VH-VL binders against q9nrl2r1430to1533. Designs and how they scored, part 331

Target 1, 104 residues: q9nrl2r1430to1533
Amino acid sequence: GGVHELSAFEQLVVELVRHDDSWPFLKLVSKIQVPDYYDIIKKPIALNIIREKVNKCEYKLASEFIDDIELMFSNCFEYNPRNTSEAKAGTRLQAFFHIQAQKL
Short names: E, the ipSAE of ESMFold2; O, the ipSAE of OpenDDE; V2, 0.75 times the mean of E and O plus 0.25 times the DockQ between their complexes.

## First folded at step 19 (VH-VL)

Design cc40 (framework fv_nezutatug; at its last look DockQ between E and O 0.36; V2 from the best seeds 0.00; counts 0 for: pae E 4.3 > 2)
Fold by OpenDDE, look of step 19:
Structure cc40 (fold): chain C 104 residues (1-104), chain A 121 residues (1-121), chain B 107 residues (1-107)
Amino acid sequence: as target 1 above (104 residues)
Amino acid sequence: QVQLQESGPGLVKPSQTLSLTCTVSGGSIDYGYTWHWIRQHPGKGLEWIGSIYYSGRTEYNPSLKSLVTISADTSKNQFSLKLSSVTAADTAVYYCARGPYTSDNYYMDVWGQGTTVTVSS
Amino acid sequence: DIQMTQSPSSVSASVGDRVTITCKASQSISSYVAWYQQKPGKAPEPLIYHASYLYSGVPSRFSGSGSGTDFTLTISSLQPEDFATYYCQQANSFPLTFGQGTKLEIK
C-alpha cells in the first residue's frame, strides 16, 4: 500500500463517500433489516463495491463507472418512496454526482 | 457509450396499431435509468408519450394512456411502444431516449435518431 | 399538468449577437428544467440540465438560469452552428412537458 495519485474515479468515489447524504449507499442493504429488498432490487450495488471495482481497475470506460453509480441511485429510487429520508438523500447525492461526472 | 435506435413500419393505416422498437447498444436496459418515448408532429414541438423504468414500471401521458403500451425485452435489450387506434394526428417522428432514474429530475441525456411514422389509408 | 410557456416562438439574429430564450412554468418546479437543441432533420440534443448545468461538450457560450417558474437560456455570442430550434422541458413531474420551441434563424 504505497502512496499514489488517485484516479478521477477514485477521487469521485471518495467525494461521494464523504458527502453527508452517502449514508444509504455506503454498503449493501441488509436482508435481515429489509427482508423484501432483494425481491425488488435485482442488481444491488453500493459505494463500497464500486470503490473495490475502482481499486481493481475494473472500469475501462467512464461510462461503465457512471452506469454503476446510476444503478445505485436507480435502486434507491425504485425501492424508496420520494418522501423517505433515503430517497431525499439520494436525490441530493445524485445531483452532486451529475455535476461531478461532467468532469470525467 | 450507449446508443439508441428506433425501428418499425413507416406507414400505418388508420385504426391500426402503431408498433415501434428501440434497440439499445452499449448498455443494458435493465441496468438502471429511465427509458422514454417522445414524438414530434411535422413542424410541431415535442410531446412526451411515456416512460419505462429499468424495473419495468411505466408512466404514460394521460392524453394517450388508454391507447399506449410500453414494454421492455431484456433478452433483446429493447423497449417498445404500441399505440392503438391511430389517426392522422399520430403522424410524427418518434424518438426513444434515455435519462437518469430520479425522484424529480427526468431529463433525457441520450436520444435515438428518430423514425418517421405516417398514418394514411 | 405543468405547462411550459416558451418565448419567443422565433427570433432572427446575427453571428456574434447575444440571444435570450425564456420559459415560464405554470407552477413552481424548483430547478428541474432541461434545455435541448434541435437542428432540421435531426434529433434533439441535450444542452442543459437542472436549469444551469451544461452537458459535457456544450460550448461555454451557452448558459441557463432560473428557479421556481422563470427560466432562461442564453447564448452570449451566437455562432453559425447555433442556428436551430431550442426547447425547454420541465423535468420535475409526470407528465413531462416541453415548451413550444424557439426557432433561432439567421438575420
Scores: ipSAE 0.879, ipTM 0.946, lowest interface PAE 0.5, mean pLDDT 96
Fold by ESMFold2, look of step 19:
Structure cc40 (fold): chain C 104 residues (1-104), chain A 121 residues (1-121), chain B 107 residues (1-107)
Amino acid sequence: as target 1 above (104 residues)
Amino acid sequence: QVQLQESGPGLVKPSQTLSLTCTVSGGSIDYGYTWHWIRQHPGKGLEWIGSIYYSGRTEYNPSLKSLVTISADTSKNQFSLKLSSVTAADTAVYYCARGPYTSDNYYMDVWGQGTTVTVSS
Amino acid sequence: DIQMTQSPSSVSASVGDRVTITCKASQSISSYVAWYQQKPGKAPEPLIYHASYLYSGVPSRFSGSGSGTDFTLTISSLQPEDFATYYCQQANSFPLTFGQGTKLEIK
């Protein structure tokens, strides 16, 4: 939606990017560095892509924005075993996101 | 409210393929959840059969020796179990279950009602 | 594969008793354990995830604890509706495995 929702989406994405645990999620995973990633993850997404979609007003509902962010975390938990640094970072960032999402 | 319901034949002959379908209502199968099949043999506890991610990736219990296939049909909001070459030992109650969209996706936070399958001549 | 061993296999207790069920993993699984309640003729129902977190709607008399290899489910004041079989499940790695179950019978 409206100007208020676009500002809220942008503000939330900025808070996620600034979080210490955002490092696995800033950009799409490199196929060169992780060759099998795209054989497993069929709907890749990252914070830079979500931010671009906010800038282009591609989200009509808060639920659509939330769904993309949750997809980002779900991809992390599918690809990475739970004891990896990536999965642990995802768990902490997702918990932070759930708190921040109350503001939407 | 998400609900899961198993369906399929209650009686299967030995050496045939057991085929079950789990229908998901009140939610989408291709959201970030993980979907599981579990069975319970009379006089035994629960046995995980396998899982399918929202993405279509599968994981199987190696004890079933490549006899199992799990698949999903997002257009019907269903996922399915096929177990080939069944014997009387495959007689059990079969459950489908959901793993949440968090890192807790190996837990089962919603269960179907279960369907009894008997393997008998 | 990670084996989960529950004890006791069966327990009889009175209403109001404190009941403790133990689950031991064959190797460290951090806190990746869940507990389920199964009433006769019904599907299992989730009680606890990640060792100690109660699902919504689960009565506060249920609690979970432990880490590493040793985990417990405690019912602080047994109620008549708690007659059921209880299962632990490790969620550390595939294949996912369950304990053999503990049948709780109310005297």
Scores: ipSAE 0.252, ipTM 0.803, lowest interface PAE 4.3, mean pLDDT 91
ESMFold2 (binder alone), look of step 19: mean pLDDT 91; pTM 0.941

Design cc41 (framework fv_nezutatug; at its last look DockQ between E and O 0.88; V2 from the best seeds 0.78)
Fold by ESMFold2, look of step 19:
Structure cc41 (fold): chain C 104 residues (1-104), chain A 121 residues (1-121), chain B 107 residues (1-107)
Amino acid sequence: as target 1 above (104 residues)
Amino acid sequence: QVQLQESGPGLVKPSQTLSLTCTVSGGSIDYGYTWHWIRQHPGKGLEWIGSIYYSGRTEYNPSLKSLVTISADTSKNQFSLKLSSVTAADTAVYYCARGPYTSDNYYMDVWGQGTTVTVSS
Amino acid sequence: DIQMTQSPSSVSASVGDRVTITCKASQSISSYVAWYQQKPGKAPEPLIYTASYLYSGVPSRFSGSGSGTDFTLTISSLQPEDFATYYCQQANSFPLTFGQGTKLEIK
């Protein structure tokens, strides 16, 4: 809740989306393009879904918002080996997020 | 706020299996984090025992010679440590901890209160 | 395995003093060091991650620096509540390892 937290969540999501390394996270992984993804990843999530949850005021606590963002990165690291472009992008975007999240 | 609480017997006899459980509240263990066991020997520093990822994958300290098993029960929101064939050298305060799942930066942001385990006849 | 060597092992200082604790890794760990504060009878508490970033709620008198193998924790003006043991941790690779600790005693 609260107006201050909702504005902060929206601002952070916008900053994540604008970041150069957001490309693996903008929308859910395509089941058609990556058929085995949903066999490995049980709780899929992406920035477009998180942004909609912010817009609908579905996060009651900052920890719920942070948990969804962390889940997004964890799915990336669980599915993608560390030397892939996806994992490297995830590493950089997560580091940026950890700095920004301290301000919440 | 996420909180971690260790539970288990405070006294274990040599050669038995030490079994500890970490109960997580205020968050879910299958939500994108890495979960750790760390111990601190009397008057000594900290030793990482092992970790379990939200997916169930594990990492263990090689120094424990595969005597360690870490597992998770998502229905109870718990993860557990089993250390077999204990000796007096396993007397320590045992902590559970959480950290973000990262590719190369495994720091710990939440710690349990710790539970003292004594291995003695 | 990456060994973490802390210096000094113990330090005694007065309220208001500046204190510096160092930690040296046996090989490069980039900036992937964390620092923890542990008071007697309590669990370690997170202080700093990634060499220089403070956790939420950590007083600004704490700061960290370093990259590669050499890392520093600085307390700019000691307070009575800063009496504790401080640990560095390399976070770069498994097995995760900790320094032996630095006991800070306030006189």
Scores: ipSAE 0.637, ipTM 0.903, lowest interface PAE 1.5, mean pLDDT 92
Fold by OpenDDE, look of step 19:
Structure cc41 (fold): chain C 104 residues (1-104), chain A 121 residues (1-121), chain B 107 residues (1-107)
Amino acid sequence: as target 1 above (104 residues)
Amino acid sequence: QVQLQESGPGLVKPSQTLSLTCTVSGGSIDYGYTWHWIRQHPGKGLEWIGSIYYSGRTEYNPSLKSLVTISADTSKNQFSLKLSSVTAADTAVYYCARGPYTSDNYYMDVWGQGTTVTVSS
Amino acid sequence: DIQMTQSPSSVSASVGDRVTITCKASQSISSYVAWYQQKPGKAPEPLIYTASYLYSGVPSRFSGSGSGTDFTLTISSLQPEDFATYYCQQANSFPLTFGQGTKLEIK
């Protein structure tokens, strides 16, 4: 515990969460609200889960962290047609992430 | 770091089916991303053959669609290409590649080394 | 299908030269263009994604620009290891398509 400087992963997660287009990704999709989601998406993930993994130091390599973020976007595009608000938000957030990920 | 490696017979007779496999290491093929097959005829440019998403959904080049099948085996962490009724025009270096799963930006950021396939009687 | 017309087909240059390669798309593809470098007997390697962003590890002498239908790859000061064939690719929609390539040779 205690106050410490954010790691690169922590900082990037903070930036992703604060992004205007993060709203589809902040937490897992509700099975109640979207009954068929988990029939389609087999490896669900969200920014709160990724943040928790970062906080627990579960990512040993940048590639592991990137893989989870990409999975998050992949799930969004797999479930949501490209003309949906979720997909459009995902497109913008993914573009942002791809730029930031080059710094890792 | 993810690595891709193509494998399969280097020689195929005309009218037979070309079969190649891309083995992925350092990452899982059912863990996001889009997986591609590309080929390059001797001395020529690059031609996209088809793609498979981590979910198993596929996209094919319309010029090859009737002859191409792309599949994935998650248990072996592989995805495969089958091209039926081959001719000399199918002689090429075949590459597998990975790129992000997107709605509108399908670039390829990791490539295999490529494998040469010659169609000859 | 979206056609990518790449020019020139070949170019001879010397070390230290500024080199520009162009791709024209048959229709607007926003910024969804990638560039690749291929050396003889090797697989293509990514240089640029989304028209202007360098892939990790790519030297800063490489740059990409453009939007809509006209795109350029620029090498500000050519190095010996840059002699290769370069390809553009539209990444916006299926079928994915490549330019015909530009062979950059030593003068």
Scores: ipSAE 0.870, ipTM 0.944, lowest interface PAE 0.6, mean pLDDT 96
ESMFold2 (binder alone), look of step 19: mean pLDDT 92; pTM 0.948

Design cc42 (framework fv_nezutatug; at its last look DockQ between E and O 0.78; V2 from the best seeds 0.00; counts 0 for: pae E 7.0 > 2)
Fold by OpenDDE, look of step 19:
Structure cc42 (fold): chain C 104 residues (1-104), chain A 121 residues (1-121), chain B 107 residues (1-107)
Amino acid sequence: as target 1 above (104 residues)
Amino acid sequence: QVQLQESGPGLVKPSQTLSLTCTVSGGSIDYGYTWHWIRQHPGKGLEWIGSIYYSGRTEYNPSLKSLVTISADTSKNQFSLKLSSVTAADTAVYYCARGPYTSDNYYMDVWGQGTTVTVSS
Amino acid sequence: DIQMTQSPSSVSASVGDRVTITCKASQSISSYVAWYQQKPGKAPEPLIYQASYLYSGVPSRFSGSGSGTDFTLTISSLQPEDFATYYCQQANSFPLTFGQGTKLEIK
């Protein structure tokens, strides 16, 4: 629709997406590229999915929004060893998120 | 908002197994995060016992590893602690807690109220 | 294991005082330190994460600083409700470990 002021959730998602370390999280992991991913990760999620939920006003509480973001990071650390580029990016992005989430 | 509540017998005999349960409300234990058990002997500091990730993977305090088992029941939204062969040294207030799943920053942002367990014959 | 040496073990202070509590890690843990406040008969409550960031709702008179091995918790102007026991925790690696605690008592 028309131009409107972003909600706190929308704004935070925009900031997360624009972050240099967002690249592992922008969309769901490809099953073709990572064949065993979905055998390990039971509740996949990504920033594009979270953004869609925000746009549809599916988050009624800040805790619900935070839970999805934390799930996204949890999945990253569950699948990727700590010395991988994905885990390192996730660590930095999660730290950023934790700071921003205190404002919600 | 997530809430945690410890439950179990307050009295355990020596050599028996201490069994506690943490019931989580306002959030799902298989929906991310790391879940912790911590204890505090009377008048003493805090001691980490072990943790379980939302995936079911566990970490244990090496000093207690051979005696500790942590498990999760997603159907009840609970995770549990079992400590075998208890002695008077295991008398303490036991806390469950939640923290983010991280690679290297395991702080605890939500705690239960704690439950007192006394080991006595 | 990473040891957290907390000091002092106890401190007496008055309302309005500046109070500083220190934790020293046995090895470098970057900024991965958390601080907790515990009142008698109550569970610990989180104050600070990642050495210097306050949880929502924590008064601004609380602050944390440090990196590597030396960390501090500071209360700029002590209030009556701040008398409690404080704990630092290294959050960097397992096994997770706490400082011995600092009991802050009223003078």
Scores: ipSAE 0.894, ipTM 0.950, lowest interface PAE 0.5, mean pLDDT 96
Fold by ESMFold2, look of step 19:
Structure cc42 (fold): chain C 104 residues (1-104), chain A 121 residues (1-121), chain B 107 residues (1-107)
Amino acid sequence: as target 1 above (104 residues)
Amino acid sequence: QVQLQESGPGLVKPSQTLSLTCTVSGGSIDYGYTWHWIRQHPGKGLEWIGSIYYSGRTEYNPSLKSLVTISADTSKNQFSLKLSSVTAADTAVYYCARGPYTSDNYYMDVWGQGTTVTVSS
Amino acid sequence: DIQMTQSPSSVSASVGDRVTITCKASQSISSYVAWYQQKPGKAPEPLIYQASYLYSGVPSRFSGSGSGTDFTLTISSLQPEDFATYYCQQANSFPLTFGQGTKLEIK
């Protein structure tokens, strides 16, 4: 995208990071702390990686940005059972994201 | 904008296997979404057939489980439906659809145009 | 399996009317309901997710409400382009199931 789309992506990422339920998504899951994570999740991603991609203008389309955010949530739901704190936080943050993404 | 397009034969004989393909454009099939097959019988409502996750995991309607296979070809950005041993009851419009993968919420935010399949001798 | 029962099966109404369509789940599904609009000869289009959230680009005259087993779709001021069949879907668990549909006809 254009410079206006990059501002919108940056604004949305900032809103996600500031949300109370962002804590499972700020950084990539540690391989040392969670050894089996990368056996299950083949395309890891986190908010710090997405923010860096926005800063480097790596998203050409809004759909590419949206897909990375949705991948982040899908990884959470695949790895974490439904009733975990991580999955519940993911559900709430995803709902917030869908509201904010309507502005793109 | 993500678009989905169904393709396959419009006429299938009883006892044959119905094979349909959904081609995805404007987005990648293997990033964070679920991919669904739904059908709509003439003058009737919608029936979910099954889904495939970006990870390759599948879920099938129990009423069709022994007859249905859903698969994906990431290199062609496509996913496919095979329904074996069809009867006249399988005559329907077949849709493919996309939805975000969630732990609790399985909705469909993009639909294909649909393809009509008639099963007749 | 969770059954979704819509009522009424059809509605005839005038432009400007307020129309309400209901959907009842056979067991609690929290707020995990979606609503779709299907015009003749077309694929369904998403309207609402999680009972009350409008999908992007959906006119604000559409709204949804409910939780547990009882859900409603409301059109606050009916327009001619709203003639269609409307479906609810439970999005809580597999197998995914749809209501049987409500046909909305403009007088």
Scores: ipSAE 0.036, ipTM 0.736, lowest interface PAE 7.0, mean pLDDT 89
ESMFold2 (binder alone), look of step 19: mean pLDDT 91; pTM 0.942

Design cc43 (framework fv_nezutatug; at its last look DockQ between E and O 0.83; V2 from the best seeds 0.74)
Fold by OpenDDE, look of step 19:
Structure cc43 (fold): chain C 104 residues (1-104), chain A 121 residues (1-121), chain B 107 residues (1-107)
Amino acid sequence: as target 1 above (104 residues)
Amino acid sequence: QVQLQESGPGLVKPSQTLSLTCTVSGGSIDYGYTWHWIRQHPGKGLEWIGSIYYSGRTEYNPSLKSLVTISADTSKNQFSLKLSSVTAADTAVYYCARGPYTSDNYYMDVWGQGTTVTVSS
Amino acid sequence: DIQMTQSPSSVSASVGDRVTITCKASQSISSYVAWYQQKPGKAPEPLIYFASYLYSGVPSRFSGSGSGTDFTLTISSLQPEDFATYYCQQANSFPLTFGQGTKLEIK
């Protein structure tokens, strides 16, 4: 498509994706690689899904957007113990998000 | 916007079980947050009772753990507190609250209005 | 358990004054401290988390600082609506614990 000004949601998703700690969150977890993931996580979500929802203007309120991002982090902490690389990355990225979300 | 509302009997007899419910509106309790119970004795500070994650996992104050049960009913979008064998020391305003699901940052960003519970014979 | 020692327990001040409240943690908790404001007969309301970040809607006259064990809440110029009780909370680990509170009264 054409060049357009990014919304606040779009901009924040771009920043999240570009963050060094985004790697656990870019796409849905593979059921093949992690066979028990979907037995534990009932509402899977990832940044590519959230980005698509933003692009489709599915978020009418900032709270809806924030809820999905928080769900993404919650899933990470629910599945991954605190000492894992995924949890540590999630902790840092969530902190970043909480700071940036104040602008919404 | 999410809102929380406590409900339950305002009077409980000693040795009985205190039972409270927090009703959540404007958001789902099984959607990526941590849910807390906090209380405040008259004229005193705040005391954390326990928490429940959206997954149903719980954390309890060690001083109350043997007496406290926190549960969630996703069909009603509620989570509840049960405190057994109450005494006058359990007289307090009880609050439910929400915060992020984290590994290390358990702040509370949305609170209910609180409900007063008096323990008296 | 992590203890939060809050001081002072009470303070009298006038509109326009600079007010400082402190909390000391019994062990290092990085920047995982939250501050709340509570008015009589009302629920606590969040002011600050991450030790220094204001909750949305909180006036800029409020600020938080500190890391490790020593934390401070500052009101740069007290307004009439700021007279209340303030609480710090360590958010680092369970059991979650609060400071004893600081009652800010009109002089």
Scores: ipSAE 0.868, ipTM 0.943, lowest interface PAE 0.6, mean pLDDT 96
Fold by ESMFold2, look of step 19:
Structure cc43 (fold): chain C 104 residues (1-104), chain A 121 residues (1-121), chain B 107 residues (1-107)
Amino acid sequence: as target 1 above (104 residues)
Amino acid sequence: QVQLQESGPGLVKPSQTLSLTCTVSGGSIDYGYTWHWIRQHPGKGLEWIGSIYYSGRTEYNPSLKSLVTISADTSKNQFSLKLSSVTAADTAVYYCARGPYTSDNYYMDVWGQGTTVTVSS
Amino acid sequence: DIQMTQSPSSVSASVGDRVTITCKASQSISSYVAWYQQKPGKAPEPLIYFASYLYSGVPSRFSGSGSGTDFTLTISSLQPEDFATYYCQQANSFPLTFGQGTKLEIK
């Protein structure tokens, strides 16, 4: 990743954060409020962590960035039943992401 | 770039177990994707065999369900297919493939190059 | 199981022609259709998902349309590299199923 790719990663993360359906993904799930989450989800991740990794230039390839975002959605679908608000938000945000990721 | 490569024996005798392995490079099988086995019969086209999620959950084609096992070995970055009690009808090109983990839209975005398996006496 | 029926089974066409391939599902699948191209001796490669979205790197001469049960893949101006077999796939529910294929041959 050059400077142009890092700007594209940052722009995409900003667009995800601003999306109405970003609310389940902004920060890591609280272990105290949801104690069983980390029994099921072994690789937790959230938009604030991904944004920090972009800011620190930790993604060398677009595929590494895409993989972290896909993991974020996969964790949501693995933990949450399909009829929950979290899973429905995840479905809509993932569809938006797939369209935006074509620009990478 | 993620790449998938099938491996296993090309010739299997009837009633034996067919065993294939898919090796993944350029990505990790325990990230947020689903991993598929598909086969292509001579002159008949494509048939989905089954899938394994990054979490280890599986889905199998009902026509094969009691005969199929799909498993993953994250330490080797591999997932595998076992198909028991094979017959000549199981002769095909076998592909492994990847797709995003979605709630409702199960498409494949990366395919292996395929391996030919012949079931013959 | 949802059956996917492609038409035609084969088509002969010339470079520059517009070609349409159709796929019919045995029940409504909304827009959950993918299309794949398979060249001789090669693995299938993705073209389209969700009926109409082009996969990354797919040329814009490919387009998809449809919803419900009837779906269409269109190539607006054939190129020499487009002579291949094309498959539709329903992506809505398990078991995942494919059409029987449409072979596109040079005329």
Scores: ipSAE 0.538, ipTM 0.880, lowest interface PAE 1.9, mean pLDDT 91
ESMFold2 (binder alone), look of step 19: mean pLDDT 91; pTM 0.940

